VH-VL binders against S-adenosyl-L-methionine-dependent tRNA 4-demethylwyosine synthase (TYW1). Designs and how they scored, part 11

Target 1, 149 residues: S-adenosyl-L-methionine-dependent tRNA 4-demethylwyosine synthase (TYW1), of Arabidopsis thaliana (Mouse-ear cress) (q8rxn5r50to198)
Amino acid sequence: GKIFFISQTGTAKALAQRLHELCASNDIAFDIVDPHSYEPEDLPKETLVLFIASTWDGGKPPKNGEFLVNWLGESAEDFRVGSLLLSDCKFAVFGVGSRAYGESYNAVAKELSSRMIGLGGLEMIPVGEGDVDDGELDRAFQDWCDGVI
Short names: E, the ipSAE of ESMFold2; O, the ipSAE of OpenDDE; V2, 0.75 times the mean of E and O plus 0.25 times the DockQ between their complexes.

## First folded at step 13 (VH-VL; framework fv_burosumab)

Design L4 (from E6 with light chain S93R; at its last look DockQ between E and O 0.68; V2 from the best seeds 0.00; counts 0 for: pae E 2.3 > 2)
Fold by ESMFold2, look of step 13:
Structure L4 (fold): chain C 149 residues (1-149), chain A 123 residues (1-123), chain B 106 residues (1-106)
Amino acid sequence: as target 1 above (149 residues)
Amino acid sequence: QVQLVQSGAEVKKPGASVKVSCKASGYTFTNHYMHWVRQAPGQGLEWMGIINPRGGSTNNAQKFQGRVTMTRDTSTSTVYMELSSLRSEDTAVYYCARGPYSGWLPEYYFDYWGQGTMVTVSS
Amino acid sequence: AIQLTQSPSSLSASVGDRVTITCRASQGISSDLVWYQQKPGKAPKLLIYDASSLESGVPSRFSGSGSGTDFTLTISSLQPEDFATYYCQQFNRYPTFGPGTKVDIK
């Protein structure tokens, strides 16, 4: 499996590392991946992917995930690809956002989920919605992790 | 040495179903999408749909939506096509046809074909 | 759906003749066209892909050309084993096939 972190300030990266440790404690092997270094065309070979993604100003993905997010969007709209590509791929997404951003709250995580579904992926649990400003991020993350594992 | 070997000819009554198998050999089964194409006697070729051998997802031509089901068995490198609610106009030779190597993007032309399976629908 | 026509629908030719077959698409398909050969009782066989690329193991007397809407298959010197029906097929969208061109012995 792969855990992708899409992170501006390191919060999503730290949560990805915590998830990795939790999976290892349960004998579930994952690689932590910076999407900047990942070839998106290898994604169809993955059977289990987890995303921890922050949303930055204007609803934009952090720079390290921009190419992967754009590639997913373009692929999901290609008639040749459609829902054929990821039908054996299970996934889950946890978003790191802030309600102070209004309509952009966790926009990147919601877009990732939509695009993975459009490519045929099987969503394991609903998008986890973390808010860095409400003091409940760690509890929301732990609840999401419990549902994934 | 790529080879696609299909099951034998079938004679069916209207309203019945038929299931045709296609066993692949000589290549890595999951590296190539598989298609089905049919040819009625004296008629042209008609694409029916595509199956991803990894995961088993399918996309069927609109004309056959609701009547065709494609499946695969990775352990035997075999693809199946089942056509239900048969009519006399479904009388045709049915081919499995392999798409070219797909790194991630399926392509919709066919580099190897099975020998064909004649399905005759007659009352 | 993208419609393909072929011309001629049939022809008679002698061994050694140069044969040309055309395929025309109802809209631009770039170079997303292939050619197949089919003999009676046999499956189609891929000859040309991407309009002009020769499939491995296909004799060099076969060639393809064209882009956009107009495409040609050429057999430079017809051999006895080349008497068959030839189909074009586009893959710019979901596949459609031309109606075929039958090449017979004169």
Scores: ipSAE 0.382, ipTM 0.763, lowest interface PAE 2.3, mean pLDDT 90
Fold by OpenDDE, look of step 13:
Structure L4 (fold): chain C 149 residues (1-149), chain A 123 residues (1-123), chain B 106 residues (1-106)
Amino acid sequence: as target 1 above (149 residues)
Amino acid sequence: QVQLVQSGAEVKKPGASVKVSCKASGYTFTNHYMHWVRQAPGQGLEWMGIINPRGGSTNNAQKFQGRVTMTRDTSTSTVYMELSSLRSEDTAVYYCARGPYSGWLPEYYFDYWGQGTMVTVSS
Amino acid sequence: AIQLTQSPSSLSASVGDRVTITCRASQGISSDLVWYQQKPGKAPKLLIYDASSLESGVPSRFSGSGSGTDFTLTISSLQPEDFATYYCQQFNRYPTFGPGTKVDIK
């Protein structure tokens, strides 16, 4: 499996590392992947993908995830693709955001989920949502991890 | 050489289902999308749908949605097309047709064809 | 859906003749067009892909041209084995076929 971190300030990356360690402690092997260095065209080869995704200003993805997120969007809207690509891919998404941004709160995580589903992916559990401002981020993340593992 | 060999002719009653097979050989089966195209007697060609190389997903023409099921068996290099709720208008020769190798992204034209399977629907 | 038309619907020609078949799309399809040959009782055979690329094994007397909405298939010198029906097909969107052009012996 792959753990993708879409991170601007490092929070999502740190959570991804925590998830990776948690998986390892349960004898579950994952690769932590910076999507910036990942070829999106390899995504259809994946059978298990976990996203830890921050939402940045304006509801946009951090720079390291911008290409992947855009690729997913474009692919999902391509008539040629439809649900053909990710039918064998189970996935889950955890969002890192701030409710202070209103409608943009965890917009990237929600988009990732939507696009993955549109491409035929199977969502393991609903999108997890973490708020960096409410002091409950760690708990929210742990709850999400408990659902994934 | 690439070969697509289809199952034999079928005669069905209205309301029945038909399942046509297409056995592929001479190439890497899991590298190519497979399509189904039909042709009514004396008529043109009509695309029905596409199935991915791994057999997990399909995209069907809207006309056949809910009525057509495409599957594939990697172990036997065989693709199947099942059409249900048959009607007289479904009388046609049904072709499996290979999509060209194009990596992960399918291209919707057909470089090799099966010999066709005649399906006759009559009461 | 993109509609394709062909002209003529049928033609009669002699061996050695130059034959030209046209295909027109209802909207621009770039070069996303292929040509097939079909003989009675047989499956279609791919002749040209990407509007002008000759499929491997196809005789050089076949050629394709065009882009956008207007395309042509040309047989420079018709041979006895070329009497058949020819179809254009677009793949710029979900695939659709032209109605076909039957080439008969004169």
Scores: ipSAE 0.542, ipTM 0.834, lowest interface PAE 1.0, mean pLDDT 95
ESMFold2 (binder alone), look of step 13: mean pLDDT 94; pTM 0.951

Design L5 (from E6 with heavy chain N59Q; at its last look DockQ between E and O 0.85; V2 from the best seeds 0.00; counts 0 for: pae E 2.7 > 2)
Fold by ESMFold2, look of step 13:
Structure L5 (fold): chain C 149 residues (1-149), chain A 123 residues (1-123), chain B 106 residues (1-106)
Amino acid sequence: as target 1 above (149 residues)
Amino acid sequence: QVQLVQSGAEVKKPGASVKVSCKASGYTFTNHYMHWVRQAPGQGLEWMGIINPRGGSTQNAQKFQGRVTMTRDTSTSTVYMELSSLRSEDTAVYYCARGPYSGWLPEYYFDYWGQGTMVTVSS
Amino acid sequence: AIQLTQSPSSLSASVGDRVTITCRASQGISSDLVWYQQKPGKAPKLLIYDASSLESGVPSRFSGSGSGTDFTLTISSLQPEDFATYYCQQFNSYPTFGPGTKVDIK
């Protein structure tokens, strides 16, 4: 399995490391992956993928995940690909955002989920929606982790 | 050598269903998408749909949406196409056809074909 | 849907003749065109993909050319085993096939 972090300020990266450690303590092996160094064309080979993704200014993905997010969007629009590509891949997404962004609240996580579903991926649980400003981020993250494991 | 061996000819009544099998050999079954193409007597070729052998996801041609179901069995390297609510105009030879390996993209042309299965729909 | 037409619909030729078959698409398809050969009672056989690339094992007397909307299959010196029906097919979108060109013995 793979855990991708999409992070600008390090919050999503830190949560990804916590998830990785939690999985390891349950004897579940995952690779933690910076999407900057990941070849998106390898994604169809994955059977289990976890995303922890922050939304940055303007609803845009942080730079380390920009290529992967854009690749997913473009692939989902290609008639050849459609829902055929990721049909053997289970996934889950946890978003790190702020309700102060209004309509852009956790936009990257929601886009990732939508694109993965459109490409045939099997969503394990609903998108986890963390808010850095409401004091409940750690609880929301733990609840999401419990659902994944 | 790549081989695609299809099940034998079928005679069906209108309203019935038919299920045609296509057994693949001579290559890694999960590395190539499989398509179905039909040819009515005295007519040209018509693409029906595609199946991903890795997860079993399918895409059907719009004309056959709701009537065609494709499945596969990885343990026997076999794909199946089932066409329901048969009409006399469904009388045709049905081919399984292998797509080329293209890395991560399915491609929509066919490098190897099964021998064909004649399906006749008559009362 | 992208329509393909072929010209001629049929032709008669002798062994040794040069044969040309054209395929026209209703819109631009880049080089996303293939050619198949089909003999009576047999499945189609891939001859040419990407408009001009010969499939492995296909004799060099077959060639393809064209891009955009206009494509040609050429048999430089017709052989007895080349009497068949030839179909073009595009894959720039969901596949559609040309109506075929039957090549008969004169």
Scores: ipSAE 0.387, ipTM 0.774, lowest interface PAE 2.7, mean pLDDT 91
Fold by OpenDDE, look of step 13:
Structure L5 (fold): chain C 149 residues (1-149), chain A 123 residues (1-123), chain B 106 residues (1-106)
Amino acid sequence: as target 1 above (149 residues)
Amino acid sequence: QVQLVQSGAEVKKPGASVKVSCKASGYTFTNHYMHWVRQAPGQGLEWMGIINPRGGSTQNAQKFQGRVTMTRDTSTSTVYMELSSLRSEDTAVYYCARGPYSGWLPEYYFDYWGQGTMVTVSS
Amino acid sequence: AIQLTQSPSSLSASVGDRVTITCRASQGISSDLVWYQQKPGKAPKLLIYDASSLESGVPSRFSGSGSGTDFTLTISSLQPEDFATYYCQQFNSYPTFGPGTKVDIK
C-alpha cells in the first residue's frame, strides 16, 4: 500500500508519518510517498492507498499534490478512463484543513475521494476531517486511523 | 495467434435475457480491453461497451445502460456480455472485439474480432 | 455523439480499378479514425488505424488519408477479394461507425 501526503506546512506529512508508524506497529506495510515524486500513471497498480491531504488557500492543493490531484481530475473526466482505471484500488482520505475557509474546508480531501470513486476506487471509510484550529485534530486523526486499521 | 471464440447462436423471447461468451487466446488477456459491438441484420455496427479484464470494470454505451452487464473470468480468459429485457430490436449479431494494447489507457477501436453470435429475439 | 457519413453508399467496380471511399465526421476527430473491411457472414477486419497507418498483414494497395473531418480510404488496384463493405469508425470519443460503403463487382 501507499500513504500519500499532500502537505503545505508539514502537518499532513507529520500525520502521514504517524499513520505509517501505526501501520508498522500493526504489521501492516505501507510506503510513505510524496506525490510530487510519484508518477500518477502508476496509481492503477496500487491496491491500497491512503491520502493525508491538506487544503491550502482557496481550496487548492499544496504544491506537492497539484499534479496528482489534477491528474485525477482530468482522468475522471476522460471518457477513455472513467471507472475503468482504479477498480482494484481500496482507498481512504483524511483531510487537514481549517473551518475558517468555509466551503473550502477540506476541499482537497473531498475532491480526492470523489475522483478516486469516479475512477472506480473503493472507499474504505468516509473522508476523515481534521480542523487545525479546533484543538481536536489529533483526536480526529486517531479516530480515522482506527477505522482504517 | 490471437483468437476470440464466441458462444453459439441464441433464440430468445421478448423480455428474456441472453448471455454471450467470448474466449480469448493467443495474447495476455489482462493487457487488452475488450469491447462488445453488435450489428443488426443488414445494418451497421453499434458499440455497446467496454470491459477492463483487469479488475472487471466496465463502461456501457448510454443506450444500453441498465440492460447490459459485462463480466470476465480471468482464469478462463473469457468475457461475458448479458443483455436483459430483450426486444425485437435487439436481434443482431453480437461481436466481442479486442482493443489494441495501449498501456493503461484504452483506445476505442478494435484490432481483433470474435466470429460473432447471432441473437434472435422473437415471440 | 459524433456522426460519421460515408460516400458513396455503394459502388460497382472492376478488378484493377482504383476505388476511393470517403468518410466525414460531424466534428473534428484529429486522426482518430479507423477503417474496417467486412464480408458477408464475417466479422469486420481492421485495415487502417490512426487514419493512415496500415494494419499488419493488410495489402499495400490499401491506404488511408485525412485528418480533422474528412477521411479517405483508397484501394489502388481492386482485387477479387476486395469486394466487401467498408466501414469507417472514430475513436476520438465513444466509438461510432459510418454507415458503410458496399463495393460490388461491375
Scores: ipSAE 0.338, ipTM 0.783, lowest interface PAE 1.3, mean pLDDT 95
ESMFold2 (binder alone), look of step 13: mean pLDDT 93; pTM 0.951

Design L6 (from E6 with heavy chain G99N; at its last look DockQ between E and O 0.72; V2 from the best seeds 0.00; counts 0 for: pae E 3.3 > 2)
Fold by OpenDDE, look of step 13:
Structure L6 (fold): chain C 149 residues (1-149), chain A 123 residues (1-123), chain B 106 residues (1-106)
Amino acid sequence: as target 1 above (149 residues)
Amino acid sequence: QVQLVQSGAEVKKPGASVKVSCKASGYTFTNHYMHWVRQAPGQGLEWMGIINPRGGSTNNAQKFQGRVTMTRDTSTSTVYMELSSLRSEDTAVYYCARNPYSGWLPEYYFDYWGQGTMVTVSS
Amino acid sequence: AIQLTQSPSSLSASVGDRVTITCRASQGISSDLVWYQQKPGKAPKLLIYDASSLESGVPSRFSGSGSGTDFTLTISSLQPEDFATYYCQQFNSYPTFGPGTKVDIK
């Protein structure tokens, strides 16, 4: 499986590392991947994908995830692929955001989930949402991890 | 050389189902999408749908949604098309047709075709 | 859906003749157009892809041209084996076929 971190300030990356360690402690092997260095066209080859995704200003993805998120969006809108692309790919998404952004709160995580589903992916559990401002981020993440593992 | 060999002619009554097979050889079966196209007697060609290389998902023409099921068996390099709730208008030659490009992105034209399977629907 | 029309619907020609068939799309399809040849009782055979690219094994007397909405298939010198029905097909969106052009012997 792959753990993608879409991170601006490093929070999502740190959580991804924590998830990776948690998986390892349960004898579950994942690769931590920076989507910036990942070829999105390889995504259809994946059978298990976990996203830890921050939402940045304006509800946009951090730079390292921008290409992947855009690729997913474009692919989801392409009549040629539709649900054909990510069949047999299980996935889950955890969002790192701030409720201060209102409607943009965890927009990237929600978009990832929507696009993955649109491309035929199977969502393992609902999108997890973490708020960096409420002091409950770690708890929220742990709860989400418990659902994934 | 690439070959697509389809199952034999079928005669069905209205309301029945038909399942046509297409056995592929001469290329890497799991690298290509497969399409189904039909042609009514004396008529033109009509695209029915596409199935991905691994057989996990399909994309069907709206006209046939809910009535057509495409599957594939990697172990036998065979693609199947099942059409249910048959009606007289479904009388046609049905073709499997290979997507020309390998990889993740299909281009919806057809470089190799099966010989066709005549399906006759009559009471 | 994108509609394709062909002209003429049928034509009669002699061996050695230059034959031209046109295909028109209801909207722009770039070069996402292919041509097939079909003989009675046989499956279609791909002749031209991407509007102007000759499929491997197809005689050089066949050629395709055009882009956008207007496309042409040309047989420079008709041979006995070329009497058949020819179809254009677009793949710019979900596939649709032209109605076909039957080329008969005069």
Scores: ipSAE 0.496, ipTM 0.826, lowest interface PAE 1.1, mean pLDDT 95
Fold by ESMFold2, look of step 13:
Structure L6 (fold): chain C 149 residues (1-149), chain A 123 residues (1-123), chain B 106 residues (1-106)
Amino acid sequence: as target 1 above (149 residues)
Amino acid sequence: QVQLVQSGAEVKKPGASVKVSCKASGYTFTNHYMHWVRQAPGQGLEWMGIINPRGGSTNNAQKFQGRVTMTRDTSTSTVYMELSSLRSEDTAVYYCARNPYSGWLPEYYFDYWGQGTMVTVSS
Amino acid sequence: AIQLTQSPSSLSASVGDRVTITCRASQGISSDLVWYQQKPGKAPKLLIYDASSLESGVPSRFSGSGSGTDFTLTISSLQPEDFATYYCQQFNSYPTFGPGTKVDIK
C-alpha cells in the first residue's frame, strides 16, 4: 500500500506519518510517498492507496501534489482509459482544510476522490473532512483512520 | 502461445439472453484488456465493448448500453459477455479480441482473436 | 463517429499481381489505422498497425502507407493464401471498421 501526502504547511504530512504509525501498529505495511517524486503512470499498478491532502488558498493543491492531481484529471478525459484505468485500486482520502474557505473547503480532497472514482477506483469510505480551525481535526482523523483500518 | 478459446455455438429465441465465454492462455491475463466484436452473417465487424480484467470495469459501445454485460474470472483467466433481450438482428459470430497494450494507455486494436461463437436468434 | 470507406469493394486478381486497397476516414485519424485479413469462417488476423508497421509473422509482401484520411494496403505479389477479405479499422476514437474489400481469384 501507499500513503500520499499533499501538504503545504506540513499538517497533511504529519497526519500521514501518524497514519503510517497506526498501520504499522496493526501489522499493515505502507510506504509514505511525496507525490512530487512519484511517477503517476505507476498508479494503475497500485491496489491500495491512501491520500492525506490539504487545500490551499483558492482551492488549489499544494505544489508537491499538483502534477499527480493534474495527471488524474487528464487521464479521466482520455477515452482509452477513463473509468477502466484504476479498476483494481482501492482508495481513501482524508482532507485537511478550513471552513473559512467556503466552497473551497477541502476542495483538493473532494477533487481527488472524484477523479479516483471517475477512473474506476474503489472508494473504501467517504472522504474524511478535517477542519484545522474547529478543534475536532484529531477526532475526525482518528475516526477516518479507524474506518480505513 | 497466446490462445483465446470461446464457448460453443448457441441457438436462442428472441427475448432470451446468451453468455459467451472466452478462456485466455499463454500470457498474463490481467495485463491485457479484452474486447468483444461481432460480425453478422455476410456483414462487417462491429465493436461491442472493452473490459479491464484487472478489477473488471467495462466500457460498452453506446448501441449496446443496457443490454451487454461483460465480466471476468481471474482464477480461470476467462472473460464473459452476456447479451440480453435478444433480437433476430443479434444473430452473429461473437469474437473476444485481445488488446496488445499492457501498460497504462491501451490502443484500441486487436492482436489476437478467439475462434468466434455463432449465436443464432430465431423464432 | 469516424466512418471508414474502402475501395474497391471487391476485386479479382491473379497470383503474382500487385494489389492496392484504399481506406478513407471521414476525419483525420493521424496514423491510428490497422489492417486485418479475414478468410471465410475464420477470425480476423492483424496485418498492419499504426498505418505502416508490419505485425510479426506477416509476410513482407504486405505493406501499409498513409496518414490523416487516406490509407493504402499493398500486396506486392499476390499469393494463393492471400485471397480473403481485408478490413481497415481506426483507433483514433472508439473503434470503427471499414466495410471490407474482397480479393477473389481471377
Scores: ipSAE 0.299, ipTM 0.738, lowest interface PAE 3.3, mean pLDDT 89
ESMFold2 (binder alone), look of step 13: mean pLDDT 93; pTM 0.946

## First folded at step 14 (VH-VL; framework fv_burosumab)

Design M1 (from E6 with heavy chain P100Y Y101S; at its last look DockQ between E and O 0.71; V2 from the best seeds 0.00; counts 0 for: pae E 3.1 > 2)
Fold by ESMFold2, look of step 14:
Structure M1 (fold): chain C 149 residues (1-149), chain A 123 residues (1-123), chain B 106 residues (1-106)
Amino acid sequence: as target 1 above (149 residues)
Amino acid sequence: QVQLVQSGAEVKKPGASVKVSCKASGYTFTNHYMHWVRQAPGQGLEWMGIINPRGGSTNNAQKFQGRVTMTRDTSTSTVYMELSSLRSEDTAVYYCARGYSSGWLPEYYFDYWGQGTMVTVSS
Amino acid sequence: AIQLTQSPSSLSASVGDRVTITCRASQGISSDLVWYQQKPGKAPKLLIYDASSLESGVPSRFSGSGSGTDFTLTISSLQPEDFATYYCQQFNSYPTFGPGTKVDIK
């Protein structure tokens, strides 16, 4: 399995490290992946993928995840790939955002989920929605982690 | 030595269904998408759809949507095509055809074809 | 859907002749065109992909050219085994095939 972190300020990266440690303590093997160094065309080879993604200015992905997010969007619109591509891939997404962004609240996480479903992936649980401003981020993350296991 | 071996000829009445099999050998079954293409006697070729042997997702040509079902069995390296509500214009040779690329992305032209299965629909 | 036409629909030729078959698309398809050869009672055989790339094991007397809407298959010196029907197919969208060009012995 792979855990991708899409992080600007390090919050999503730190959560990904916590998830990795939790999985290891439950004998579930995952690699933590910075999508900056990941070749997106290898994604169809993955059978289990977890995303922890923050939303940056105006609903945009942090730079380390920009290429992967754009690749997913373009692939979903390509007739040659469509819903065929990720049919053997299970996934889950946790978003790190702020309701101060209004309509852009956790936009990157929501886009990732939508694109993965459109490419044929199986969503394991609903998108986890973390809010850095409401004091409940750690509880929301822990609840999501418990659902993923 | 890639081989695609299809089930034998079928004669059907209008309104029936037919299920054609295609057993693959000589390559890693899950590395190539599989397609179905048909050819009416003395006529040209018509693409029917594609199946991803990993996970079994399909995409069917709109003309056949609702009448064609494609499945696969990875344990026997076999794909299946079932065409329902048969009519006389469905009389054709049905081919399975392997997508050209051995990659994870689908390819929509074909390097190996099954021998063909004649399906005759007559009253 | 993208429609393909082929010209001529049939031709008669002698061994050694240069044969040219055209395929025309109803809209631009870049170089997303392939050519197949089909002999009676047999499945099609891939000859040319990406408009001009020769498939492995296909004799060099076969060549393809063109882009956009107009494409050509050429057999530089026809051999006895080349008498067959030739189909173009596009993959710029879901596959469609040309109606075929039958090459008969004269």
Scores: ipSAE 0.309, ipTM 0.754, lowest interface PAE 3.1, mean pLDDT 90
Fold by OpenDDE, look of step 14:
Structure M1 (fold): chain C 149 residues (1-149), chain A 123 residues (1-123), chain B 106 residues (1-106)
Amino acid sequence: as target 1 above (149 residues)
Amino acid sequence: QVQLVQSGAEVKKPGASVKVSCKASGYTFTNHYMHWVRQAPGQGLEWMGIINPRGGSTNNAQKFQGRVTMTRDTSTSTVYMELSSLRSEDTAVYYCARGYSSGWLPEYYFDYWGQGTMVTVSS
Amino acid sequence: AIQLTQSPSSLSASVGDRVTITCRASQGISSDLVWYQQKPGKAPKLLIYDASSLESGVPSRFSGSGSGTDFTLTISSLQPEDFATYYCQQFNSYPTFGPGTKVDIK
C-alpha cells in the first residue's frame, strides 16, 4: 500500500508518518510517498492507497500534490479510463484544513475522494476531516485511523 | 510474440448462453485492456465492450448491457466473454482484441486480435 | 454514437493501381482514427493509427491522411496480397467502425 501526503506546512506529512507507524505496529506495511515524485500512471498498480491531504489557499492543493490531483481529475473525465482505471484500488482520505476557509474547508480531500471514486476506486470509509483550528485534529485523525486499520 | 488464442466454435439454441475464452501470451497480461468485437456473417465489425487490465471492471456497449459479462483470470492470462439470452442475430464471429496502451492509459483501438470464435444460434 | 461511413463500398482494381478509400465521421474526431485490413476468414489487422501513422511491419505503400471528419487510406501501388476489406475505426469515443470497403481484383 501507499500513503500519500499532500502537505504545505508539514502537518499532513506528520500525520502520514503517524499513520505509517500505526500501520507498522499492526504489521501492515505501507510506503510513505511524496506525490511530487510519484508517477500518477503507476496508481492503477496500487491495491491500497491512503491520502493525507491538506487544503491550501483558495481550496487548492499544496504544490507537491498539484500534479496528482489534476491528473486524477482529468483521468476521471476521460471516457477511455473512467471507472475502469482504479476498480481494484481501495482507498481512504483524511483532510487537513481550516473551517475559516468556508466552502473551501478540506476541498482537496473531498476532491481526491470524488476523483478516486470516479475512477472506480473503493472508498473504505468516508473522508475524514480535521480542523487545525479547533484543537480536535488529533482526535479526529485517531478516529479516522481506527476506521482504516 | 503477442498471441491471443480463442476457444472453438459454438452452436447454441435461442435463449441459451455462450462463454468464449481468449488466452493471451507474449506480453504482460495485466498491462492491457481487452476488448470484444463481433462480426456477423458478411457484415461489419461491432464493438461489444472492454474489461480493465486486472478484471475488476467492465464497460459494455449499450446494446449488450444486461446480456454480456466479461471476466479475466490473471493466473491463466485468460479473458472470458459470456453472452446470454442468445438470439439468431447473435450469430457471428466473436473476437477478443487487445487495446493499445501507452503506459496504463488505454487507446480504444486494437493492435492484436484473436483468431475469432464462430457462434451459431439456431433453432 | 459517432457514425462512420466509407466510400466506396467496393471497388475493383488491378495490381499496380493506386487505390484510395475515404472514411467520414458524423462529427469531428481529430486524428483519432485507425485503419484495418481484413482478409476472408481472418481477424482484422491494424494498418494505420492516429489517422496517418503506419503500424510497424506494414508496407510503406499504405498511407493515411485526414483530420476532423474526412480521412483517406491510400495504397500507392496495389499488390496481390492487398485484395481485402478495409475498415476505418474511430477511438475519439467508444469504438465504432466504418462499414468497410472491399477491394477486389479486376
Scores: ipSAE 0.256, ipTM 0.776, lowest interface PAE 1.7, mean pLDDT 95
ESMFold2 (binder alone), look of step 14: mean pLDDT 93; pTM 0.945

